# Designs tried in a protein design chat: VH-VL binders against Large ribosomal subunit protein uL10m (mRpL10). Part 9

Target 1, 224 residues: Large ribosomal subunit protein uL10m (mRpL10), of Drosophila melanogaster (Fruit fly) (q9vpl3)
Amino acid sequence: RGKINIQRPKAPHYERARVVAVTQPKYPELPKAKSCFKTRAERTQQQQENPYNEIIAREVRNWLDHSRLVAFFHLSSITADDIFRVRVQLHKQNLHLKSYGSKIIEQAVKNTRYEAIVPLFHSNHCIVFSPDPEKTAALLRIVRRVPQMVLLGGIVEETMLSRNQLVAYAQMPGLHAVQAQLVQTLSQAPGHLIQQLQAHQNSFVQVLDVHAKNQMNEETPKST

## First folded at step 16 (VH-VL)

Design y4 (from x1 with heavy chain M50Q)
Fold by ESMFold2, look of step 19:
Structure y4 (fold): chain C 224 residues (1-224), chain A 120 residues (1-120), chain B 112 residues (1-112)
Amino acid sequence: as target 1 above (224 residues)
Amino acid sequence: EVQLVQSGAEVKKPGESLKISCKGSGYSFTRHWIGWVRQMPGKGLEWMGQIWPSDSDTEYSPSFQGQVTISADKSITTAYLQWSSLKASDTAMYYCARGHDIWTGYFDSWGQGTLVTVSS
Amino acid sequence: DIVMTQTPLSSPVTLGQPASISCRSSQSLVYSDGNTYLSWLQQRPGQPPRLLIYEVSNLDSGVPDRFSGSGAGTDFTLKISRVEAEDVGVYYCMQATQFPYTFGGGTKVEIK
């Protein structure tokens, strides 16, 4: 009776969740966009979560260090079933869908050239990582079928690219030569690239506003 | 100059197979969609599907899924539309068209068309 | 599937006079990125389709500026300010906002 239960206590849910997050592979259940952020925020206390945040931040740094392609998205309402199917489709192309809190991203990119990306993560978001920049085309084709993933921009070969520049990158012949030209040009004006990424984030507000208008006021005044 | 040159007209009987071609030139073949569009006699245009030639990623219209096969051979910059068993209702003009880019979905260059006639 | 409805089916026009073609979609063509992926095609007799206008209002290169496109949401218009003999043919709208891509039924422009 209670003897067996005492000799075989299960780890408390809180401790099991922290141990799992520390030792889990790259896709623990905690990082899921819908579940992870709410669950982690609910369990997290400032002092107890300080080392947990740094462990996850190191994971983000490892992804950034080993990924030649990184893409940032705003994530609209999407079912868990639909996002899972998208994750599987992306995974088949060596594209890895992840989500992290803005505090984690801030810790991960602190004192790096990527520190300016932190504001992109204040809204519901996801990130796609890949070691292969040639997969930019596959990424764009997959997410074009997923309107809920709104492309904000990305990083290719350590250069920040706007949404339009990512699309252009996928079109250009001779990727090695073209990416070298893009790196040289964009490296000379990093402030403009950051403004372009934030402009794409701001355009997302316009998309949400159009969506709300289409839902509430579908009456079509005047000739168009 | 972007060019799409299609194979010649075909006259076939029901039940026969057919593979028509579209050869692209003057652009980077592997970095643009190639779509196929049907136009039945005296009718409008129907999008059948499209292919990304570099990895053969293909999207079909539900109306044509399982009815045709879209493929590409990037080494000779050629896309194909194929039927395993033609029907009389497949009689139509078939166009190939180049997608302008990966994202927008409009077709900026069109082949001359291939007339396929299926009759007993 | 998004249904595209064109009116009129036929537009006989006197040379030098304007023509106006309407295209309506069964749902909004605004994609989640804020862009509207609607294009207009021209098909002259015995010829393949030709791109005239992309993304509602942008003229393709080599298209005369007597062509213009306008509209938003579900309602779109192609205008020819002065019809010339070479403008005879069938005009189609096409949406690429979502798969499957779909066309309008076509509008025949002819000289009366």
Scores: ipSAE 0.735, ipTM 0.885, lowest interface PAE 1.0, mean pLDDT 80
Fold by OpenDDE, look of step 19:
Structure y4 (fold): chain C 224 residues (1-224), chain A 120 residues (1-120), chain B 112 residues (1-112)
Amino acid sequence: as target 1 above (224 residues)
Amino acid sequence: EVQLVQSGAEVKKPGESLKISCKGSGYSFTRHWIGWVRQMPGKGLEWMGQIWPSDSDTEYSPSFQGQVTISADKSITTAYLQWSSLKASDTAMYYCARGHDIWTGYFDSWGQGTLVTVSS
Amino acid sequence: DIVMTQTPLSSPVTLGQPASISCRSSQSLVYSDGNTYLSWLQQRPGQPPRLLIYEVSNLDSGVPDRFSGSGAGTDFTLKISRVEAEDVGVYYCMQATQFPYTFGGGTKVEIK
């Protein structure tokens, strides 16, 4: 019984060969990933037309539209572990850390009021979203402890703010606090306000009195 | 005018608990950091930690972590520094200071200090 | 931790003469935002510390212009152009670039 050469199996009988040939599934040649030979321009165009990118862009827009606080950060050499830690801390404050590609951001904000943010996304970046603008201080405190997160600016109550303006905003008393302070000031002021209002009047009266005295002194005839 | 008024001098024995206070006035207490700084007799300044009164977010120096507790009561605009068990080595002047900005971190106003003496 | 080293430890100065204090950090105090969070404090005898300078060179409100701060990176200097009697005390540099915040060891300015 001849050793079945498993390396070179004997050609099957003609009839079997015919059947095998006809029954062999013609697997469409997997398109050689033309992607390797696509020009940069073609790749860019394909990326732009990616339905997935559109979906993500829509998501970004939704976040922007529903967030009262948006902060933009540059990421410098941050580890995944560090990002995770920060994400957890932010999440505890109902702050949502997201990262998107620059192209996606561009697509998301195109022809919107947010178009001005595009230049902020030249490198690795992340965005923090919050429905609560009062969380600005909490956000800043958290990220201040993370040197790898560089604050670039943000949007608060639909207003674009610079980094410094965000910091300033975070330091401002809440509306209620300001109102309370105003009420306190007003309640204390009646005496001071009256004094200030009367100060000019008193000054005027003093000037008039001096004038009157001077006139009286001029009318006193030098009794020789 | 911004003022930080600290509680009076304390004389304690080792093992006793202590809580000293720093009352802020003349500013929005919840919008500034309050830091605590230790100064041992004849020595320099040591940053102990700080608190954001708005939500009681605290940061400690590693050297003081677990040794003291920093807390705040925003309703009465007061920050606290407390020990569960004092040591003789805790004898020092303790200053509270107001953080100027959430980001800059420098202290622009200081309390008058609280002298804590721990002796047997 | 960032170690802040001040020199000299003591600076005896004649009234009307200038004084200079150096502060060195063990690492750069430039934060990722490009700012340098170095401050100088003055502590007069028997008094609490007082802020003099913040962010290397900015004078705090009410501080005389005879005080000036300079430096970059790891090397910083506080200068008093003309020392007055009221300037006697211990001066500290402080970094707030990273936690924990740390102080220099202090420099005692005395009148000769």
Scores: ipSAE 0.707, ipTM 0.864, lowest interface PAE 0.8, mean pLDDT 87

## First folded at step 17 (VH-VL; from y3 with heavy chain H32Y)

Design z4
Fold by OpenDDE, look of step 17:
Formats: C-alpha cells, structure tokens, sequence
Structure z4 (fold): chain C 224 residues (1-224), chain A 120 residues (1-120), chain B 112 residues (1-112)
C-alpha cells in the first residue's frame, strides 16, 4: 500500500481539475486594506449633520428667542430623581428646565446674538427658561436648595448677567416701584427748587430792607 | 434705616394658640428673607426657619417643621410665627431677622425679640 | 444637619488682651459655588444678636476692626485683638451653606 505522499499530492484528473478551476470562488481581491482609519477628510464629511440635531437646535433657538429669563447651570453629580424633583418645582413657577448637548447648543447659537454663551457649555449643563423675568427670585430660591446645580450666569431682558448680577437683579425693586420712586422724587424737586428760589428772594428783600432802614436812620439829623 | 419691630411679650397657658409678629421697615420687605430664631432661657440660638414674603416661600428646620407656622403679609410688611398649641417647652425668646440677600443666609438685621412664657 | 462646635464654652479675658474663639463644622462649609457661608454673631447681655462677620472674614458695617475672622473648610476662628468692656457677651458661629442653618453652641466672653 504505497505511502500517500501528502507533501506532493498527485495532480487531479484533468476533468476534475477543470471543474475545480471553474468552481473556485473568485474571491474579489480583498480590497487593499483601506486602513479602517477613515482619512480625517472622510471623517469630517461623514459628520453629516444629523437632521435630528438641526431640529433640536431650532428648538433651543426658539426657547432663547421667546424667553425673557434664561439661566445657565453646571450640573455636578446630580441624580435623575433630583433632576426630576427640581424640574417639578421649577415647572410650578412656569420655569422650564432643559438639557442639551454642547454640540447642539453650539449649532443653535452659531451666528446669533447668543454666541457668547458657548463657553458655558463645556461640561454637564442645564438651562432654565422663563417668559417672565420676575421669576428670577423664585428661580434662585429653588436652585439654592439644590447644591448640585451651580449657577453660572443668565440672560435677563436680552442682557447677559453674571451670577452676582442675577442675585442683585432679583433683589432690585420692580421697575414700577423704581419708576414710582423716581416720579415721586422728581415731583418733589420742583417744590424744593421753588422754595429755594423764594428763600433767596426773601433773603435779598430782607437785606435790602435792613439797608434802607439803616440809611433812613443816618439821614435823620439829630435835632439838637 | 432697616428696622425689625416685634410684638410684645406674651404669657400663655399650655394648649393655647399664639401668633407673634415682626414688622419690617426701611427696605423692600418683599425682596428679603425673614427668619425666625429661638433662644431658650440660658441657651443658644436655634434657627427655626425663614420666609420669602413676596410669595410666602418657606423653609423650616426639621426640628420645627409641623410645630410652628411661619407666614407673612407683604401688604403690611409683617412676618408671623404661630403655634396652634403651645407647650411649656416653647418658653423662649424669639427673634426675627432679615437675610442679607436672596442667596446668602446670614442675618444682618435683627428684631428686639419677643419673650414667650408658657406656664400652667 | 451640620453640627457646629464652638470652643471654648467660656473665655475669661483681661481687658486689652486678645481673645480667640474656634468654630468647627461637622462637614465642609464650602458651597458648590466656592463660597463659604459662615458668619459670626455677637449677643450682648439683654440684647438681640448682632452680625459681626460674614463669609468667614468680611466685617459687617459698623463692626470695629479689632474683630477678625479666618478659616477654611471645617475650621474657623474669630479673633478679638484687644478686648474691650463692650465686647462682653456670647458669640455664635452660624453656617448657611446647607439647610437647615445651624448655630454653634456659643462662647461666653467675660472680663476677668
């Protein structure tokens, strides 16, 4: 029984060789290993702006445009339950707590008056929106009870305010109160001016009278 | 000048209700916290709670939660501390104080105090 | 609750000498905004408390400069450089970093 030379198998019969040659799956040449490393250019092109991100960005812009109070917060290790509780409290005051990705915020505020807020969104953050700037005090009181929410700043009446300025704003007398005070002060000013003017005139007249009396006394000859 | 004027001394019996007052003047009463502090005879100060008079937002110490009610009437710039049923242990001096600002909790102005005596 | 511990309970001091009061908190009093909401109050006999120092080291208006506050985190100190007769009373530290706000037990300053 001849040792089957396993190192040099006998050539198959011509017909079998032909069938094997025809049935050999022509494996497409493995595309040269396009290095799985998509060129920086291909990576940049495939960031096809997710249509969904555009929609969300528009939503963010809409909130910014219709809010008279906007507050920006950093979130530090806050639980979902805590966020929910805060959201409920804020909602009772018609304050709307939203969270967006940094990229979405960047997209939303790009080439807008709000572009200056982009640096505030480098970490976990949330935004509170309100149509009523008078709710600033309520907002501050609520978030002061939530240490995990760090106030970074805000926008009130289209003006960007620091944290300290927001606190100050919340304690300012209402515009109406200030206006009333101003009107009162202004209404008193003319009266004081008139009094001062009259006082000067009266003083002048008194001085003149004294002078006239003194002159008359000097002209009375001592009738010896 | 900021002033807090409290109601006069009270002598009550156990089981009676009591409401003491603190009237603020010289500032916008609606934009500052008003806090209440208890001082038992010969003892230290105890923070009871505080109220924001504009919307009556109130914070209580857990030790006083349900034991007292803090309220305010912004129309007359007055804050209140009330008991539904007094105990002998409620005998103390009670102070009202103004918070410095909305964020900071230190009290920069104090009332003269109200002495409450509860005796059988 | 944050527990505030003051030492000593009583501080007898000679007129013109310095006094020092310590206040220790059971937790850090640094709030998430980086501020420390510790204050010192003075209560003279028969009078309401008076604010002396806020946020560790800031003197309230009208407070003499002989008073000073220092500290960080959990350890705080009130110093009186030269004790005067009018300084007799009980001194309290208060934290407002976390609800509920809490006071120290008080330190009685007396003249020897």
Amino acid sequence: as target 1 above (224 residues)
Amino acid sequence: EVQLVQSGAEVKKPGESLKISCKGSGYDFTRYWIGWVRQMPGKGLEWMGMIWPSDSDTEYSPSFQGQVTISADKSITTAYLQWSSLKASDTAMYYCARGHDIWTGYFDSWGQGTLVTVSS
Amino acid sequence: DIVMTQTPLSSPVTLGQPASISCRSSQSLVYSDGNTYLSWLQQRPGQPPRLLIYEVSNLDSGVPDRFSGSGAGTDFTLKISRVEAEDVGVYYCMQATQFPYTFGGGTKVEIK
Scores: ipSAE 0.845, ipTM 0.932, lowest interface PAE 0.6, mean pLDDT 88
Fold by OpenDDE, fold request of step 20:
Parts: structure tokens; sequence; C-alpha cells
Structure z4 (fold): chain C 224 residues (1-224), chain A 120 residues (1-120), chain B 112 residues (1-112)
């Protein structure tokens, strides 16, 4: 029984080699298991093409277009229960609390007048919508009691406002009141302006008269 | 100039009801908080609560919740503090004060105070 | 509730000398917006309180510059650089960061 050289096995007879070659189970190349882990990039791309996201984006746009008051908030460690409570309080004031993904918001506002709001949405956030800008004060009072909601800014009457500007807006008298005040101020202005204009003219005339008198006194030769 | 004028001193008996007033002038009364602060004789200041006069949104201190009622009449720019049943322990000076703004709760303007004396 | 503790209870001072009042809160007074809603009030004898300082260090209108506020988080200080006779009274710190708003116990400033 010849020493079976395990290191260099004798090549099988040609016929056997053919049979072995044909009977070798062609293991289907393991489908290169596309690692089910779609790269973050692939996941992000697939999310962009989701018809559902388009629908939600349209909804967001609709809210933006029909709201005269929009406020943006960062959410810091808020529970679902707390959010619900705040939602109820806001709803009683006809304020609508919504939460959307940052990508959805980006898609919704792309190529619109609202595109400037995109930088506000880098983390957990929510948006409050209202058709009534007069509810700004109510909104601020409600959310001030919720430390987990951080006011970032808002849009009032199509104007983007900072947090401080929103506070100021809430304390401003209504447009009509401001207009009335303006009219009153303007109605008083002409009288003051006329007085000021006349005062300068009168002063100028007085100075000229004094100058003229002084010149006349210098031209009278002392006839000695 | 912002002014808060409070009602005059009150002398009452235990069990009686009382409503004191604070009238604001010189500013838009509907756009600022009005708060109430109690000061017992020889003691410190105690925040009782505050009200937003335009819609009567009210915040109470837990210590005063249910003990007093804060209200406002925006038509006459007046805020109220009322008791349904006074106690001897309610003897104190009561101040109304204006909140600085809607967000900031510190008081920038104060009334002259109303002395309430509850004695048998 | 946030407890505000003031020290000292009484501060006898000589005219023209500085005074310092401390206020400590039981928790941080920094709100989620990053602001600290601490204020200082002065109450002269027989008068209502008057706002001196808001948001730790801002002087209210008409308040003399001899008053200054400092601090952060839980520790706050009111300083009077040169005490005048009109500065006699009780000083209070107040927090408006969280409901309910709360006052310190007060510090009585008197002239020696």
Amino acid sequence: as target 1 above (224 residues)
Amino acid sequence: EVQLVQSGAEVKKPGESLKISCKGSGYDFTRYWIGWVRQMPGKGLEWMGMIWPSDSDTEYSPSFQGQVTISADKSITTAYLQWSSLKASDTAMYYCARGHDIWTGYFDSWGQGTLVTVSS
Amino acid sequence: DIVMTQTPLSSPVTLGQPASISCRSSQSLVYSDGNTYLSWLQQRPGQPPRLLIYEVSNLDSGVPDRFSGSGAGTDFTLKISRVEAEDVGVYYCMQATQFPYTFGGGTKVEIK
C-alpha cells in the first residue's frame, strides 16, 4: 500500500477528474450579501424618494402657507406625555403643534420663501401653527411654562422673527392701534415742524438784520 | 408714566369676603402681566400669582392656589385679588406689580400697596 | 419650589463703604433658553419694592451705577460700591426662572 503522500496527492485518473469537476457543487456565489446595512448615504437617498415623504412635505407646506403665525421650537428631553399636555393646551388656543423630520421640512421648503428656516431644524424640533397672529401672546405664555420647549424663532405675517422679536411682537399694540398712534403723531408733526422751520428762519433774519445795522453804522463817516 | 394704583386699606373680620383692586395706567394693560405679592407684617415678600388681563390667563403659587382668586377687568384696566373667607393670617400688605414682559416675570412697576387687617 | 437663601440677614454698613449681599438658589436659575431670571429688589422703609437689577446684572432704569449684580447658576451677589443714606432698606432677590416665582428672605441694610 503506497505511502499516501498527503502533501501531493496523485492526480486522479482523467475520467475521475471529469466526474469530480462536474459533480463539484457549484455553490452559488454567495450573493455578495449586500450588507443589509445600507450605508447612511443609501438610506438617506431612499428616504428622499419615498412618496410618503412627498405627501408629508406637501402637508408642511400647506400649514406654512395658511398660517399667519409659525413658531419653531427645539425639544429638549421632553416626554410624550408632556408633549401631549402641551398640545392640548395649545389646541385650546387654536394653536397646532406638529413635529416633522428635518429632511421633510427641507423638502417642503425647498425653492420657497421659507427656505431660510432650514438651519433651525438640526435636532429634535416641533412647529406650532396658527392662522391668527394675535395668538402669539398665548403661545408664548404656554410655552414659557414648558422648559423643554426652547423657542428658536418664528414667522409672523410672512416675516421671520427672532425669539426676542416674537416677545416684542406679542407686546405690541394691534396694527390698528399702532396706526392710530401713528396718525396722531403725524397729525401733531406739521405744527412742530412749521414752528421749527420758522424758528430757524426768524433767527436767520434777525442775524442778518443785526449785520445790516452794523454795516450801516460803519459807513457813516464822522464828518469832523 | 406707568402707574399702578391700589385700593385703600381694609379692616375686616374673620370669615368676611374681600376684593381689593389694582388699576393700571400709562401703558397697554392687556399686554403685561399683573402680579400680586403678599408681605406679612415684618416679613418678606411672597409671590401669590399673576394674571394676563387680555384673556385672564392666570398662574398661582401653590401656597395660594384655592386660597385667593386673581381676576382682571381689561375694560377698566383693573386687576383684582379676592378672598371668599378671610383669616387672621391674611393680615398683610398686598402689592400689585407689573411684569416686565410676557416672557420675563420680574416686576418693574409696583403699586403703593393695600394693607389688609383681619381682626376679631 | 426653588428656595432662595439670602445672607446676611442684616448688614450694618458705614456710609461710603461698600456692601455685599448674597443670594443662593436651591437649584440652577438658568432657564432652557440660556437666560438667568434673577432680579434684585429694594424696599425702603414704608415704601413698595423697587426693581434694581434684572437678569443677574442689568440695572433697571433710574438705578444708580453704584449698584451691581453678579453671579451664575445658583450663587448671586448684589454689591453697593458706596452706601448712601437712601440705600437703607431691605433687599430681596427674586427668581422668575420657574413657577412659582420665589423671593429670598431679605437682607436689611442699615447705617452704623
Scores: ipSAE 0.848, ipTM 0.934, lowest interface PAE 0.6, mean pLDDT 88
Fold by ESMFold2, fold request of step 20:
Structure z4 (fold): chain C 224 residues (1-224), chain A 120 residues (1-120), chain B 112 residues (1-112)
Amino acid sequence: as target 1 above (224 residues)
Amino acid sequence: EVQLVQSGAEVKKPGESLKISCKGSGYDFTRYWIGWVRQMPGKGLEWMGMIWPSDSDTEYSPSFQGQVTISADKSITTAYLQWSSLKASDTAMYYCARGHDIWTGYFDSWGQGTLVTVSS
Amino acid sequence: DIVMTQTPLSSPVTLGQPASISCRSSQSLVYSDGNTYLSWLQQRPGQPPRLLIYEVSNLDSGVPDRFSGSGAGTDFTLKISRVEAEDVGVYYCMQATQFPYTFGGGTKVEIK
């Protein structure tokens, strides 16, 4: 919880303290545009930008760079005691449960091949990181007992895998990088999308979108 | 061809210990669940529990927790079901079965069964 | 624990006629990933169980196409379109959505 609940400083409080020290005219400048596209996006970005976001984004980037196994989950309602027990079980297997805000994830993966994962974090979520891709089987066994953690997919040896592909990967012996690439290649059939559209549709659709986009854009060896 | 071969029938008295076996072949024994299922005489099926042989991770049905021990020896591709002290009510047919994969939980291959008879 | 209730307990059927077996669970078998982990097993007299159908409606390899599975949520059905003599035995539904895994009580299919 403390590692996952990276509490952003109360930015309005910090920013208010700065602003109070400033003398300003009594009328504000008029908005340049009333476009909801521009105003909405710019307001959200500006409100959330501060030095603490980049520190946390560097942590996320470091985990992504040094983890050979990354798994993404949608979290449904779960007690603090239950998630703590799951974190302990995962930690014993060198599996590290983390949670970050979507803005932080956006900053962390900007200008990387993983930009497509950002939509996965619009809902309540968590991520599991590990340097050991062989721990995929242990991860799947642990989370199968925790239906509140809905597996969306993951990254194994820098290859994006769906939930079904992760299960297949865990069953295959051999070289992990070759196994992950083979599973991804075999699962690119368009008809598979019909099987993925079910409960938690937002999370499934986001994973499928990331998977399809990643395969078109990020399959170059030189990028890694 | 996936094959599960169980040890032979056993006739025991109450209070005796027993260990029955299930040998898997034709697949990677360490990457599949092995489950145990009881069938009392004239009755239906009951899931007792299962084991992941590579690290001995076990899941027991609450009805059998503490009453039996499920174990595996991956070097000889064999799973075991054992009792420290048999009761007459343990008289049943016992099946081992292989889980299809790590996740789905259905059993796609079954052993021939081991009949255990416990009587004075 | 999820209780699985099968009906009927016994189904005497004339050769060549259909049979239908119902399985009802005490709670939804839809897991949080949207999949339903229900299977059907056949146990012929004196034999071990055999997998017929997995994930509600998928036939296992080597299972004749006269068998079919259907249902959703808490209500599931196994159908045999034309019962043959070799179909005599006890049929079980099984759920693996939630630990512990549980079976229905069984339905005996007999030739009358």
Scores: ipSAE 0.721, ipTM 0.879, lowest interface PAE 1.1, mean pLDDT 80
Fold by ESMFold2, fold request of step 20:
Structure z4 (fold): chain C 224 residues (1-224), chain A 120 residues (1-120), chain B 112 residues (1-112)
Amino acid sequence: as target 1 above (224 residues)
Amino acid sequence: EVQLVQSGAEVKKPGESLKISCKGSGYDFTRYWIGWVRQMPGKGLEWMGMIWPSDSDTEYSPSFQGQVTISADKSITTAYLQWSSLKASDTAMYYCARGHDIWTGYFDSWGQGTLVTVSS
Amino acid sequence: DIVMTQTPLSSPVTLGQPASISCRSSQSLVYSDGNTYLSWLQQRPGQPPRLLIYEVSNLDSGVPDRFSGSGAGTDFTLKISRVEAEDVGVYYCMQATQFPYTFGGGTKVEIK
């Protein structure tokens, strides 16, 4: 016999979701492993404050323009206490440990000779700046005790140097003698100089390309 | 030619002070680590610590920190190992050695050794 | 501290025959830059130590090519392809990957 049964309206999932949300325990967020700078909040805040990106980019440009020594590091997991000790040790030698987002670095070096360094900052990193290139030896001694800071390369007196070249630079006699030797070397044919710069740039790009391929392999072909 | 020449053998009594030396030549003394290594009679080698002579940056093995003082006088290209109060257990051969470079931590040149004997 | 264990403690060898010395570390000697800072030293009777091999397998200047080093991670080997009378002495491995630097206990090579 025929009964007319209209389907009962399904209870709105919105109401159930609201009830569930109200009754869910408020768990404290689990602390993440502490980063290099003990300034995780500072880094997060800088990333959130887009109107100030140009101010921070100017800070980076100022460091680059007035630093005769710049060193770039990949940063592995390190305790807050350990990185604080390293920052204090570096500061005593007029060596300044910093980190900036890749967007800020890109903005800072746009249309400069340093555009090639941008790919280094897409991973967990830190940079050391100093106006004093004679402190290269102190830098290397300090970071050798900190395996979590993996040296990628550096800039001394506007010249790109590898880790091994930085070690050699630090062991040469006298800064003026090193400057004279570098000038004499760079006075060779212009093609030699260009080849050295291009090789360094290609090396940096190759490292980051491997990481980019790994990231792309984790994506699905499409989400729709 | 890189050379490290150490001071001569010492015979001391417990409680006395002692400072032994290691003079480097044939290279830029201020740009290489100088390390100190102890060898007790009939035993193996023990790393005590090292110094960067340019600024006296010093790294001690925890086993020797506070037991000895490592120093350098770059004007005469000489490193030192010093005890304020010797013990009989300090009887050993002591070597200085030059680090190959700032980074790698292996020692490519060694002094001839200084025998220190501490006995009543 | 990284503990370095050498075997054997003593290696009596007939002149002209090979010798092999083992060194094992309590943890990997690979530093974060990918390099392994393991060296081998020779101490002849009555003499200071002498560097033979650096970074696992590289011969130091003036070291005869009958010496060779190999290994990775925690296990390393020093070989003498043909022992000569001048090779008598104690051989040490040393790690510089982590402070404090540490040595193995030594292996005495003797002529039978």
Scores: ipSAE 0.721, ipTM 0.879, lowest interface PAE 1.0, mean pLDDT 80

